# Designs tried in a protein design chat: VHH binders against UPF0284 protein YN1551_0030. Part 5

Target 1, 347 residues: UPF0284 protein YN1551_0030, of Saccharolobus islandicus (c3nj62)
Amino acid sequence: MIKEYYGAETFILNKDFAYILVIGTTDVSLIPGLTIAGATPELTHFTPAADAEYVLLGKCKSINTIPVSPTGIPTPALLTRASLSFINPLKIVVNAGSRILPKIPYIDLQGEPGKDIRKQALSMEKVNNIMENSIKLGEELSNEYELIMIGESIPAGTTTAMATLLALGYDAMDKVSSASPDNPKELKRKVVEEALRNLPTDSLQRLAKVSDPVLLGVAGTSLGFKGKILLAGGTQMTAAAAIINEFDKNKLKDITIGTTKWIVEDKFADMLSLAKQVGVKVLASMLDLSISAYEGIRAYEKGYVKEGVGAGGSAIMALVRGVSNNTLVRKIDELYSELVGSNNLHI
Key: E = the ipSAE of ESMFold2; O = the ipSAE of OpenDDE; V2 = 0.75 times the mean of E and O plus 0.25 times the DockQ between their complexes.

## First folded at step 1 (VHH)

Design A25 (framework vhh_7nfr_2; at its last look DockQ between E and O 0.01; V2 from the best seeds 0.00; counts 0 for: pae O 12.0 > 2, placed apart)
Fold by ESMFold2-Fast, scan of step 1:
Structure A25 (fold): chain B 347 residues (1-347), chain A 124 residues (1-124)
Amino acid sequence: as target 1 above (347 residues)
Amino acid sequence: QVQLQESGGGLVQPGGSLRLSCAASGFTFSSYYMSWVRQAPGEGREWVSSISSSGGSTYYADSVKGRFTIARDNVKNTLYLLMDSLKSDDTAVYYCAKAPYDYVWGSEYTFDYWGQGTQVTVSS
């Protein structure tokens, strides 16, 4: 039920861990044509805060329901909450730079929302704040945990991930995933090509120009943490791993990406090629949602949404502890049923 | 019953210094993150600084970084805020706040107990 790539091993994951959710927003989500939306750009800004609230509380406080795709498919936070319900780890929400702040306890990295990467994503002051504070967080977590799992929530994050990988010298053009089955490669390519003009020589200055606060927060937390790390996500986590490797060339031996089969099997991307180039190990959850009672949940099998909020890594954590596919899907359906009753969603 | 009692506020001129104290009782002080939060007249609450349970890690709002120092004495169950190079914009009621567990700071939703506050006025 879990596929191992590039030397990844599941037995190291059967330990107590903390779940870290790094949230942020970027103005890349506002670029016309990059929006995957039936919703307004303003509603997109609420997604990271709402995802965090849902994982922690089982309900959102910043919006009246949960984040859904334009076609009505629920947020991967639903999958994450279901998986983690069998483990109940400590859940830590980390604000790297979200326009909307969640109405729950969180750690503030003193960052800012990312700006248009075609101009300048982040000021150096905010980059330094994110890196310094996230490294400290990783160092603190090292005193209590041998393992952490880091997830993310940031709309349009695959565009900034592609820009980040290319800025660091990787062959990443057209290899990142998308929440839709059809990846709009040409649109992302044009934005990223413009962003890559006149790159600074210094690595942090390059990242300040083209990256996003979430990638920096994930990387900083990882650099500070002394134990084993599961980066829970898809192609965005290959960009985070690339940043980590840029600042510590020996660190990737302690890092594994945990993702979904929908990401590794995505015909319109190439996550495994990115991971191989960076030198990071990959685990993929082979979770089968085709047995779900709900069409919105089964849509993941058709290549919608695919990943986010650490859904793949969370499923891996549950599976390695002996939770079956059928048990996980039953729990997902149970949680979705609660949302249908509370927010008038219909299957 | 959890109690947090601030002291050390007052009137000071720009460029001056103040030392705030917070006496904690009714809980195991050494087990919790502690924070300072301020509220200027007519404004919302603004997080200022946090310190880990051991005192090994400290965090500061950008507006006070390099000017304020947070410290704690786990034997005396006391939290401190050392404020240097005070500006008129630092004028506020300063609150001592307790987090419900480690690893949280930076939000009003983070804190489960608050003190009564101590007034800091920076004016010529």
Scores: ipSAE 0.241, ipTM 0.642, lowest interface PAE 4.2, mean pLDDT 88
Fold by OpenDDE, look of step 2:
Parts: C-alpha cells; sequence; structure tokens
Structure A25 (fold): chain B 347 residues (1-347), chain A 124 residues (1-124)
C-alpha cells in the first residue's frame, strides 16, 4: 500500500513521532484562478487556520462553514485526522505567517504572511525570525523524538514552491502540482516568470523574494531536528527539501517525503522528477478512496486536492502500522458524515 | 583543523569606533556564513551580526543595527566588524563564529567553532 522511490525502502516509520503542522499564507493565493483551496481568493486566508483547528478539534472555529467545497470535496485535513486517529501522536501547530491566526494553541515563529512573489514575499528580518525560531523548535523536538512528520497548509503553496525551486536553480517550470485536476500552468508560469526577474545573487535573499513563510518554517524545523524527518506533502515539500539542501548538503539523508499516489501519478506535474533533482527520497501512500460512500471523497481519485495538511504522510503512518485501506476509508467516511451532518449538508 | 583568531579589540570612549578582524583557517572560508557574537560580564552569549558566504547578505541584532558593519574578504580569509558609535553596553568579549551548516542565524546553538575572543571595553 506504499510505493518507494529513490531508496526510501530503508526509511524507518515505526517509531513514535510528533506531527508538526506548519501553517501560513501567501498573497499569491489572491491571484484569481491560481488555487481552489477557498471558495473565494480572500477566503483562502482562512484555510490554514481552519485546517489546523479541524485536525486538533474536529471542527473549525475561524470560519462558520465546514471545510468542504460547494461540491462536497473535503479539506485534506479530513484524511489527516482520520489517519492520525489510529495513532494519536503529539500534534503541534506552528504558525510561520498567517493572516488569520488559528483559535487553538500554536507555536509562533514570529514570521509574517507572505506577500506577492512578483514583488517581495518576505522581509529579510522576518525570514531570519522564521529560520532561527524554526531551527530552535527542531532542536527542542530532538530532545524527545527520533522521528517527526511535518505537514503544511498554505494555499497557492505550489506556486511559491515552483518559484523557490527555480530560484535555487532547479528545473521546476510547469512541474508542480495543483489542487485542481486542471492545473493552471500558464497562469503559474506567468506569475513565477515575473517573480524571477532581477533575482539577487544571495540564496537567502532569493528565498525572501519568491518563497513563503511555510516553506521556510518547514526547512528550518528540519534543519534543527537531529532525527529522521518525514515531510508530508508533494511538490511543496520537495521545495522545502531544496531549501534544506541549500543550507545543509548532508541533511537530506535523514529526510523522506511522504505523499499520495495522486501527487506522484499527476499527469500535469512531475513531482518525482523534482524529487530526483533535489536528491530526496519519496514514499507514496496508495490509499484508495474509490470505495468511499461519498462522492466528495471519491473526487480525490479524480485529481481534486491531492495533498495537504500532511494527508499522504499520515496515511503512510497508519498503513505501516497495520491499518487496512478499508478501515481507513471507513474512518474517513465516518468523519465526513459527521462534518456534513452537523451542518445539515447532504452531499 | 579549524582556527579562528580575533583581533582589534581595546579600550574606547563612548561614541568611539573600533575595527575587529578575524583570521580564519582550516576550512573553506568562502563557503560558510560567518558571525560575530559577544559576551558581556555576567551575561550570556549574544549574537551580533552575520554575513553570507559571498558577502551579499548581512544581518544585525537590533542593538547594533545602524552602528555596526560586518564585512569579509574571502581572498584573505578574514572577517571584519566595523563598530561605530560605541556605547557602554557594547562592552564585551567579541568572538568570531562559524556555523556547521551553510547558514548562520542569531542563535548561539548554530555555531560549531569559536575564536578565543577579543576584549572591547567602552568607558569614559
Amino acid sequence: as target 1 above (347 residues)
Amino acid sequence: QVQLQESGGGLVQPGGSLRLSCAASGFTFSSYYMSWVRQAPGEGREWVSSISSSGGSTYYADSVKGRFTIARDNVKNTLYLLMDSLKSDDTAVYYCAKAPYDYVWGSEYTFDYWGQGTQVTVSS
């Protein structure tokens, strides 16, 4: 139920671990047509907070609506929560830079929301805060854990990931994933091309210009953590791996990406090629949602959402611990029914 | 073997200036971020400034921003700290520091090598 790439077969997954969810926003999500993570571009700024709240509480506090699209497609946080319910690890929410703060306990990296990468995403001061504090967090986690799993929630994060990879010298144009089955490649290309104009020579300055707070938070946490790291995500986590590699050329040996089959099988992206370029190993959960009783959940099989909030990594953690596909889907269905039932929504 | 040797410290009056130097050897100097860290009597280590490997990026603590300037010469394997408008609170032993990775941040835990330090005393 798990597919290995680039030597990931030896990655140890059966240890106790902490789930770290890094959240933030980028104003790139406000660009019309770039992401479908929110009902409107403006509502995308609530997505990270809502995702974090749902994972911890099973409900949202920052928004009055359920984290389900109008067509009934749930946030990947549902998959995460379902998977982690079989394990119940320590869960920590880390705010790297969110315009909307979650109404739950969280660790603050003292960053800022990312701005439009066509101009300047982050100030150097805030970049330094994010990196310094996330590294410290990673170090502290090392005192208790030998393994951590890091997830992310940031709408339009695939666009900033592409920009980040390109800024670091990787061949990443038109290779990142999307929450939509129809990846808006042309729009992303245009935005990223503009963002890459007049790049500074210094790598950190490049990141400040075209990256986002979540990528930096993920990278910093990883750099500080001394044990094994499962980066739960797709092309965004590939970008995070690239950042990590920029600062520590030997760190990736302790890092593996955990993602979904929908990411690795995405015909409109090339996550595996990117991972190969970066030099990071990949595990993909082969979770089959086609047997779900709900159309909104089955939509994942059609290419909707694909990843987020550590869904792929969480599924992997459950599956390697003996949870069957059917059991996991039943739990997903259960949580979904509770989610829509509480709001008198039958989808 | 990594070696860092600071120099240029001394006694100066408030408002005065000093120039610190750090001679580096035993590693590829141009490949690493370098930093200055100081420690006042009875206080912990305090990050002062960092500079990227190429020198293209510089970073400063709020306490020294606008007064101190970090620089490097990769040909000479030397790190510099220009200190202007010195204050009594700047009195400390100043250390040149190297990071184990290709980055340096404002945390004392991000350094793997230190020099012996040079004393800076600001007093009227």
Scores: ipSAE 0.007, ipTM 0.264, lowest interface PAE 12.0, mean pLDDT 89
Fold by ESMFold2, look of step 2:
Parts: structure tokens; sequence; C-alpha cells
Structure A25 (fold): chain B 347 residues (1-347), chain A 124 residues (1-124)
């Protein structure tokens, strides 16, 4: 139920852990067609706050409706909540720079929402705030945990991840995933190529220009943490690992990416090439959603969404603790049924 | 029976203004996000604007930001699009559209009911 790549092992995951969800937004998600086919770009800025609220509360406060797309496809936060319900770890929300703030407790890194990477994503002041505060958070977590799992929620985060990887010298063009099965590669390439013009030579200044607050928050928390880390996400977490490797090459020995099969099997991306280049281990959840009663859940098997909010890593954590695929899907269906029933639709 | 009826289109010169209306019936109008979508001759459909069920949040395509204003009257069950500073590129049939949900989660934008449309023509 779990595939291992590049020396990744599951036995380190049978420890108590804290779940850290880093959230943020950028103006890159406002570029039409980049992250969400046919949706108004401005609505994407609510996604991180709504995801964080749903994982913690089982409901959203920042939106007045359910976190389900018009075609019935739920947020990956539903998968995360289902998986974590069997473990109940401490859950910490970390605001790296979200335009919409969640209506739940969170740790603030004193960052800012990212701007358009074609100009300048973040000020150096805010980059320094994110890095310093996230490193401190990681150091503080080391006092109580030997293991943490770090997830992310940031719309258009795969575009900024590609820019980040390329800015750090990795062969990442066209290798990142998308929430859409059609992956808008040409638009992503054009945006990223423009962003990469005239890069400064200093690594942190490059990241300020083209990265995002969430990647910096994930990287800084990892740099500060002294134990084992599961980076729970898709191709964006290869970018986080690349940042970590840039500032501490010895850190990656303690880091594994935990993702979904839909990320590693995505034929329009190349998660495993990115992980190999960076030198980071990978675990993939083989959770099979085809047995779900709901078409909206089964859509993940068709390449919709694929990953987010720690869905793959949280499934891995449940699976290593003996939770079966059937049990996970039953819980996922239960949570989905509760969301759809609350919408009161007659079609 | 869900019904959406657009009106208010017409011929205007560049720089002119129009106010589109959409009368809605057959569903609880105040519970749903409503949208305007347009289709220029020979083109695919283009999303223009959306408004939350309460009217508290409004959203616009980049091509119309600062020029168009979406509004709704939940007492009269009517959706509006106030169009200022019209350009030739705004020439299209404008449709009122209803989503199947009272909030559109951002993975995919879809509509289950459409009006018949109202023609807006911007020409000298």
Amino acid sequence: as target 1 above (347 residues)
Amino acid sequence: QVQLQESGGGLVQPGGSLRLSCAASGFTFSSYYMSWVRQAPGEGREWVSSISSSGGSTYYADSVKGRFTIARDNVKNTLYLLMDSLKSDDTAVYYCAKAPYDYVWGSEYTFDYWGQGTQVTVSS
C-alpha cells in the first residue's frame, strides 16, 4: 500500500508526530487558467484558509459553503482529515503569507502573500521573517517531537515550485504536476521563463524573486527541526527539499517526501526525476479510491487534484499504523457524504 | 423549473455604458453564486464575473476589472451587470448562469443553467 523510492523506509513513521500545515497565497494564482480550469482566479485565495479550517474543524469558516468543486470533487483536505482521524496528531496551522486568514488559531511567520513572480515575489524583509520564524518553530518543535509531517496549501504552488527549482539549477521545466488532468504546461512555462530573467546570484535573493512564502516556510521549519521529517506533498515538496539542500546539505538524510500515487504516476510530470536530482527519498501512498461510492472521490483516480494539504503523507501515516484501504475509503465516503448532504442540492 | 432571462443588451459606441439584467425564477436565488459569461462571434465562452449568494464578494475577469460591476437584488431575484467604458472587444452575447452549488470551490468552474442571452454590440 506504500511504495518506496530512493531508499525511503516506513519504520521511522511509527512515532508520535505533529502535523504542520503551512498556508499561503500568491498573485500567480490570479493568472487565468494557471491552476484552476474555468474558475475565477480570485476564489483560489480562499483555498488555504478553507483547507486549514476543514482539516482542524471538519467545516469551513472562511467560506459560506462546502469545499467541493462544482463538478463534485472535494478538496484534498477531506482525504487528510479522514486519514488523520485514525491518529489524531497535534495539528498546527502556520501562516506563511495568506491573503485570507483562517478563522482558527495559527502561528504567523510574519511573511506576506507572494506577488507575481514575473516581477518580484517577496521582499527580502519578508523572506527573512519567514525563514527566521520558521527555523525557530522547527527548533521549538524539536523539544517535543522526533518526527513531524509538514503539508502545504497554496494555489498555483506547482508553478512557483518549478520557478524555484529552475532558479536553484535543477532540470525542472515541465516536470511539475497540476490539479487538472490537462496540466497547463505552456502557460506555466511562459510565466516561469519570464520570472527567471535577470536572476540575482545570491540564493536567498533568487528565492525572494521567484519562490513563494509556503516553500520558504516549509524549508525553514525543516532546517530548524532536529528529527525526522515527512514532507507531505507532491512536486512542490521537491522544491522545498531543494531549498533545504541549498542551505544544509546534511539535512536531507532526515527528510522523506510522502506523496500520492497520482503524483508519482502522473505522465505529464516527473516527480521521481525531480526527487532524484535533489537527492530526497520518496514514499507514495497507493490508496485506491476506485472503490468509493462517490464519483467526486473517484475523480482522483482520473488525475483530478492529485495531492494537497498533506493527503498522501497522512494516508501513509494511517497505513503504517495498520489502517486498511477499505477503512480509509469508508471514512472518506462518510466525510464526503456529510459535505454533500449539507449542500442540500436536488440534482 | 429554473428560468433565467437576460435583458438590457443593445448597440453602444465605444466608451458607452449598458446595464444588463437577469430575472431568475424556479430556485432559491439567494442561495447561489451567479455569474455572467459571454461569447463573442466565432469564439468560445468566456467567464466575465461572479457574485456570492449574499452579494458580499464579487469576482471579475481581468479583461473587465474596473469597468464592469456585478450586483444582485435577492428580494427581486435579479442579477445585474453594469458595464462602463465599453470597448469593441466587449461585443458578445452575454449569458446569466447559475452554478449547482451556493459556492464554487476552485478546482473547476461549471454552470447547470443558462439564460438565452442578450446581445451587446460595441461599434462606431
Scores: ipSAE 0.006, ipTM 0.203, lowest interface PAE 9.6, mean pLDDT 85
ESMFold2 (binder alone), look of step 2: mean pLDDT 82; pTM 0.836

Design A26 (framework vhh_7nfr_2)
Fold by ESMFold2-Fast, scan of step 1:
Structure A26 (fold): chain B 347 residues (1-347), chain A 124 residues (1-124)
Amino acid sequence: as target 1 above (347 residues)
Amino acid sequence: QVQLQESGGGLVQPGGSLRLSCAASGFTFDTYAMSWVRQAPGEGREWVSSISWSGGSTYYADSVKGRFTIARDNVKNTLYLLMDSLKSDDTAVYYCARGKYGDYFPTESAFDIWGQGTQVTVSS
């Protein structure tokens, strides 16, 4: 089942679409305690590249291990790949500014990795590059598709999302989610409060100070695209929608966020309040992973990971096409079994 | 009658340059993304470069960035690959391929029309 909020409708989703995955990194991820990227420091730096590779190929080239935590919890890219296996859409990887480049074809927005938002996230040159090139991509996609789904992969992206929402005037303090069940609200608050000092008045300059390349790439692609858009993600996508609304007040009528029940039910955040403030429609996948054979998969029901790589939106796309919860979970279990069995993961 | 026809391959010394051309016929060329894909002896296909339908966006494999330039002439219905600083590892059959539905990222399933290929050999 899919829950509909704020006027969202599923009938527009039963069309051919392209899956767009925007990847990047930010130095906010290097602040101790803001991310839980997995077993090793490599997972923090390589996560976006590894996620993109996994969605496209079913394997990672940029890391020497499988994308599973020490406790057996897989990247949300596994859920995305499972859901999209029933549809097989065109998949496009878009590099907005990743420190590690994926070993697969990608579109380069000519951006850069985000820096510490307490000082300056991006130069204006790179903000302009990301916006111009992503708008162009959206315009070109408009010639082939009436619908696109845009996902993201960026460690610490909820911290930059909160800073972006606050910088644009929304009541967003303590409303963003975290990959862990325990949201590090105090640390996020302190980082974001410092980042919000001495903000410029110009919107692009404000975003250059506190945002990240992925949010800009998602927003630019959306602004350029003429059809319907499913923003596949959680609280980060409310920030992308806020940027879109800043530059085109009428654009949100064509945009819906597709997320997971784990995000909308997150007791340590308030995604629906953020969506309501911004004025964006929301669909939530009510996928039940409790029936999985694997504890790592069932961990999502306990509030681990929750979203990423467009997992919720991808599940919604499969569900709209008549794929059942049981069928999706069987596919997730198959891919998980293959992933774990292909490498010697030491727990 | 829908065809892609490559030319410009040949034998070249390491550090040399070649210009590949692909003549398109039988379809509306300026509405499709186009790509170059290569296959070295005994290896699988490797994507090299793509260009959007308008020519406004270009994309390159890491192995060729800074050395190759993809271009198109929508008036002449021709795709180009300008190859500079050629290395022995660039030795392959180079295929011109039409992307499905504005496809910027070539998987095997992303292409519906392929040329016959043109051999590029980089050897001393």
Scores: ipSAE 0.000, ipTM 0.169, lowest interface PAE 18.5, mean pLDDT 85

Design A27 (framework vhh_7nfr_2)
Fold by ESMFold2-Fast, scan of step 1:
Structure A27 (fold): chain B 347 residues (1-347), chain A 123 residues (1-123)
Amino acid sequence: as target 1 above (347 residues)
Amino acid sequence: QVQLQESGGGLVQPGGSLRLSCAASGFTFSSYGMSWVRQAPGEGREWVSSISGSGGYTYYADSVKGRFTIARDNVKNTLYLLMDSLKSDDTAVYYCAREWGDLYTSKGYFDYWGQGTQVTVSS
């Protein structure tokens, strides 16, 4: 139920681990048509805080329900919570730069929300804060764990991921995924082309111009951590791996990306080609959600949402421990039913 | 074997300050995150603040941000809560609690608790 690419091996994952969720926002999410992470543009900026709250508590405090797409498809945080319910790892929420702060404990990297990448995403002061503090977090986690899994929540993050990959020299134009089945390639291309004008020569300064706080926080945590790392995500985690490789070319031997079937099979993207260019190993959870009792859950099979909040990596962790596809889907349905039964999820 | 003992509570007027201490014994103090949790009369327990084992990371409930500071002394095996600008709503029994690891956990579960120290903010 797990496909292995580029030398990835599942046996390294059957260990105790901490789940790290890095959250942030970017003003790229405010460009009309670029993201469908929230039901409305205004709700999009609440998504990272609400995702973190849901994974930790089983309910959101920052919004009255869970994040849903404009078509009513629930957040991948639902899949993450279901998968992690069979393991109960230590869960740590890390704020890299979110406009809305979650109403739960979190580690603050002293960053800031990303700005429009066509001008300047982050100040160098905030980039240095994110990198230094996330490296320190990775170093502290190294004292207790031989394995960590890092997930993310940031709306419009695939646009900043594409800009980041291109700024670092990879052939990434039009190869990133989208929460929408159609993927707004032309709009992403136009925004990213404008962002790539007048790039600095220094790698960290390039990232300050076109990246986002979450990619930097994921990269820094990974650079500081001495053990094995599962980067739970798709094209965004491929961009994080590219940043890691830019600063430590030997580090990728300890890193594997854990993603979903829907990402690796996305006909409107090419995540596997990006991973091959970067030199990072990939695992994909081959979950079959078609057996779900709920249409909103089955919509993932049709290319809606696909990934986020570490959903693919979390499923891989459960599958490696002997949890079956049928058991995982039953748990997803159970949690979704609880949300529907409480009358606080309207789809 | 594991013991947590709070001290420093008492009666204070609104706007005043208090410093709570928690003496820990029976375990390697620096290897565990620590928290302060309070319980007001007739109400449930409310998490107040947490600090990582190294002291490098601190967390605060929205109700106390900017007024309270959590700190630790790993040589003395002691946790502190510095409470400024106290309000009547801060009246509660304050408990010292040990987290399951070095960093705060999402579950909010603690494996050992102290007996508590009473803080009363009244004129």
Scores: ipSAE 0.000, ipTM 0.259, lowest interface PAE 12.4, mean pLDDT 86

Design A28 (framework vhh_7w1s_2)
Fold by ESMFold2-Fast, scan of step 1:
Structure A28 (fold): chain B 347 residues (1-347), chain A 119 residues (1-119)
Amino acid sequence: as target 1 above (347 residues)
Amino acid sequence: QLQLVESGGGLVQAGGSMRLSCAASGFTFSSYMGWHRQAPGKQRELVAKISSGSTAYDDSVKGRFTISRDNTKNTVYLQMNSLKVEDTAVYYCAAERYDWGSSYTYDYWGQGTQVTVSS
């Protein structure tokens, strides 16, 4: 129920771990047509805070339901909460730069929301804050854990991921995924091409121009952590791995990406070639949601949403511990049923 | 990591008493520790919690159960008196750590301890 790529192995994941959720927003999400994480571009800025709240509490405080796509497909935070319910790891929410702050405790990296990458994503002051504080977090976690799993929530994050990969020299054009089955490749290409004009020579300055606070926070936490790391996510995590490799050429031996089959099988992207280029190992959860009672959950099988909030990595952690596909889907359906019965998915 | 080690579950007759213990190791004692329980087919529910200076109980156990802690031993106890068949459940120790300097929470759970109350 888990596919292994590029030398990835599952038995390393049987250790106790902390779940780290790095949240942020970027103004790239405000470009019409680029993301469908919220019902409107403006509502999209609530998604990271709401995702974090849902994973920790089983309900959102920043919105009156959970984030949902325009077609009614629920946030991958639902899959993450279901998977982690069988494990109950330490959960830490890390704010790298979200416009809306979650109404739960979080670690603040002293960053800022990303701006339009066609101009300048982040000031160097905020980049330095994110990197220094996330590295310190990783170092502190090293005293307690041999393994951590890092997930993310940032709408439009695949666009900044593509820009980041290209700015670091990888062949990434048109290879990132989208929450839609039809990836808005032409729009992403145009935005990223404009963002890549007049790149500075220094790697950190390049990242300040075109990246986002979440990618930096994931990379910094990873660089500071001494043990093994599961980067829970899709094509965005290849960009995080690329940043890590840029600053520590030997670090990727301790890093594996944990994702979903919907990402690795995405015909409108190429996650595996990105991972191959960067030199990072990949595990894919082969979770089958077709047996779900709910159309919104089955929509993942049709290429909607696919990943986020560490859904794939969380499923891998549950599957490795002996939780079956049937048990996982039953739990997902139970949680979804509670949301539909108690609260409408309005967004 | 904070590790929670539970002890004291088992079979007991209705009207009897039982004490559950939860020893925490790793970090300094959490500002919130408690006991939850889950009966088959039911949702996991908070039974009792203890934080700095206060305790809280579910109405179904109020007056019968007492939660206490020994900060020097980093151990929390649940003293259960006047047990009823309806108290039969798996009991879970939980700890929530707040670090206000960093504004984070840690959510830790024990393995669970079966308590069976026979008629």
Scores: ipSAE 0.000, ipTM 0.113, lowest interface PAE 19.3, mean pLDDT 84

Design A29 (framework vhh_7w1s_2)
Fold by ESMFold2-Fast, scan of step 1:
Structure A29 (fold): chain B 347 residues (1-347), chain A 120 residues (1-120)
Amino acid sequence: as target 1 above (347 residues)
Amino acid sequence: QLQLVESGGGLVQAGGSMRLSCAASGFIFSSYMGWHRQAPGKQRELVAKIYSGSTAYDDSVKGRFTISRDNTKNTVYLQMNSLKVEDTAVYYCAKDTYYLGWDEYHYDYWGQGTQVTVSS
């Protein structure tokens, strides 16, 4: 039901937790071929805000369409909302640097949207703001929770994750996942190779050049938090774990990655070898969406989307609390039906 | 660690204006801050809330009150215009670390309150 890797254990997850969603954007998403076919730059910019709104409200306010692709494949925020509906944890949205701000309450790290990593992703001023404010958030959360789950929403974040891992010295070339079944390896490789030219020697300055605001916000929150942390995601959360390890070598003992089988079984990536190199524990949800009534939901089984918004970690949280695969898929189908039966064109 | 200190209250005639200030120290300011009030014999109620890029108001004060902040001075303001006798209350500044919704809030820190009395 849940596969355990590198010493990960599920029993630690039977505690009250807060769900933290870190959102941001990066101009890497504007490079042709790194986004889903048919996606416009405008739609890409709205994705993190729309995902956050959907998880909290069950509807989006920042887009004039529903968060479903032209082929009927929904955002992974749908899977997250379904899983968390059985638990109802506190949900906190954290803005690390989104171009479009969600129309719901959020905590602002005073960062900025990431720029093209081939030049400079973030100014040092904004990197310092993100790190200082996210560490403080983690410290404040430590007063109320012994466990948090951190998810992310950032388009093209696997490209910045690969650049981040390589800049920190890991063997990561061609090992990150993609929302498409056909990973655009050549394009990602070219972008990342150019980004890695002229790297500073200081770790924080290297991250300022090639990373993104969400990875920094996840890392800072984790560094500030005193309890156990489930990083809900795949290759992007592996990059966040690498950043955490760079600044605190003992911290990974309190960190586990929670992801999906679609990430760990991705033929065009190798998330598990990255996790092993970093030294981080991994749990994978074995959720079977093939029984869904909807082709858009079953598309996840074919390697579309795979992860995001903490979908894998959220499913793990539901499964460890006794929610069955059949019950979870039924809820996913219910929410999908509601989503496609109504749209966000109403004021 | 965190202290919230209100100022600017006092006596004012109906139809007048007043600005309340809330000075804060030792916390991340671009998050959830609110103004609450409590009239004699009534439950404390939320008046206005400011959260990173957005403001919200109770219907009773909408169009008359404006919440704002100055991040450089770590100060939140409540500008009150067209004051009514019914606005008489102790006004409290509060910080909410975790937003649970408009009606479901957990305010971790409260100021001491400042009295506002509106006479006819």
Scores: ipSAE 0.000, ipTM 0.181, lowest interface PAE 16.9, mean pLDDT 84

Design A30 (framework vhh_7w1s_2)
Fold by ESMFold2-Fast, scan of step 1:
Structure A30 (fold): chain B 347 residues (1-347), chain A 120 residues (1-120)
Amino acid sequence: as target 1 above (347 residues)
Amino acid sequence: QLQLVESGGGLVQAGGSMRLSCAASGFTFSDYMGWHRQAPGKQRELVAKITSGSTAYDDSVKGRFTISRDNTKNTVYLQMNSLKVEDTAVYYCTARGYSDFWTGPEYDYWGQGTQVTVSS
């Protein structure tokens, strides 16, 4: 089942598409308490590269461990790989500003890792590079595709998303999601409140102060692309849609967010309110992982991780093509078993 | 998805020059595009490669061949100067594309090849 919100339509998704994964890092991830259970802030620098490698290869090259938390919860890249295994689209990795570069082919937007948003996230030079190069990428993709799906991998990206939405004038305080069931709202609030002091008047300069390279890369690619776009992600994608709307008021008619029920049903966030304010359509995958053989997979049903790497949008693409919930969960379990078996991990 | 269209091969005398062109369709590169060659009875070898920030050449052609890129035209060129008889080969435009098979061969995409024959 797929739920449709704000005029979203599933039938437009039954087309050939390219999967675009925009990766980056931000120093906001170094703030204690903004990482998932068992992750260190330093380890999160490797997450975008490892996620990209896993989606393309089924294994990671940039880390010496498998991409599974100490409690056995896998990266959402595993859900994405499972869903896309039934479709096998072209997969393009786009580096917007990752501290660790993936050991696979990628397109480089000539950006940089985001800095602490309480001071200055990005230089204007790097913002201009990301926007110009991502718009160009979207224009080039328009020659080959009528539909693209854009996902993201950036640790602590919900904090920069909240700051971005607020800087653009939306009622977004405390409405973004978290990888943890216990959303660290007070910490995010304090960081964002400090980041929002002394905002410049120009929209691009505001984004340079408080945003992140991934949100800019997603927005630029979308602005350049002439066809239909599925933004595969949660509350971070409402921030990307807000940036798109800031620069092209008519563009959101061609954009839909594809996310998970875990994001839409998150009682510590308000995804649907953010989408309604921005004016963007939403599809939610109603994928049920409670039938999984593995506790780490079932943890998603308990509000862990919830989204990332385009997991919800990828599940929607598979479901639209007739792949059942049971078939998807069986594939997820298969890939999880292969992943944990490679490193003698006890599940 | 990516198409590579080569042009500029043919017969040339030793000491002459030739330019090979490779037009790519609608794709932005920040990874490896290059030129490979294969002489009769020999293994395929990388001649030159270009990324957004750098170029590299095989020692056998360094100082004689130049790889360049025109991003406006989505075209990569191989300018070959001071050609030698031993430069005779089929020259292939190559690119690293994006797919879940990138762990396969060194390059995902190969042109059809263009024959370059250097006479003595």
Scores: ipSAE 0.000, ipTM 0.216, lowest interface PAE 11.3, mean pLDDT 85

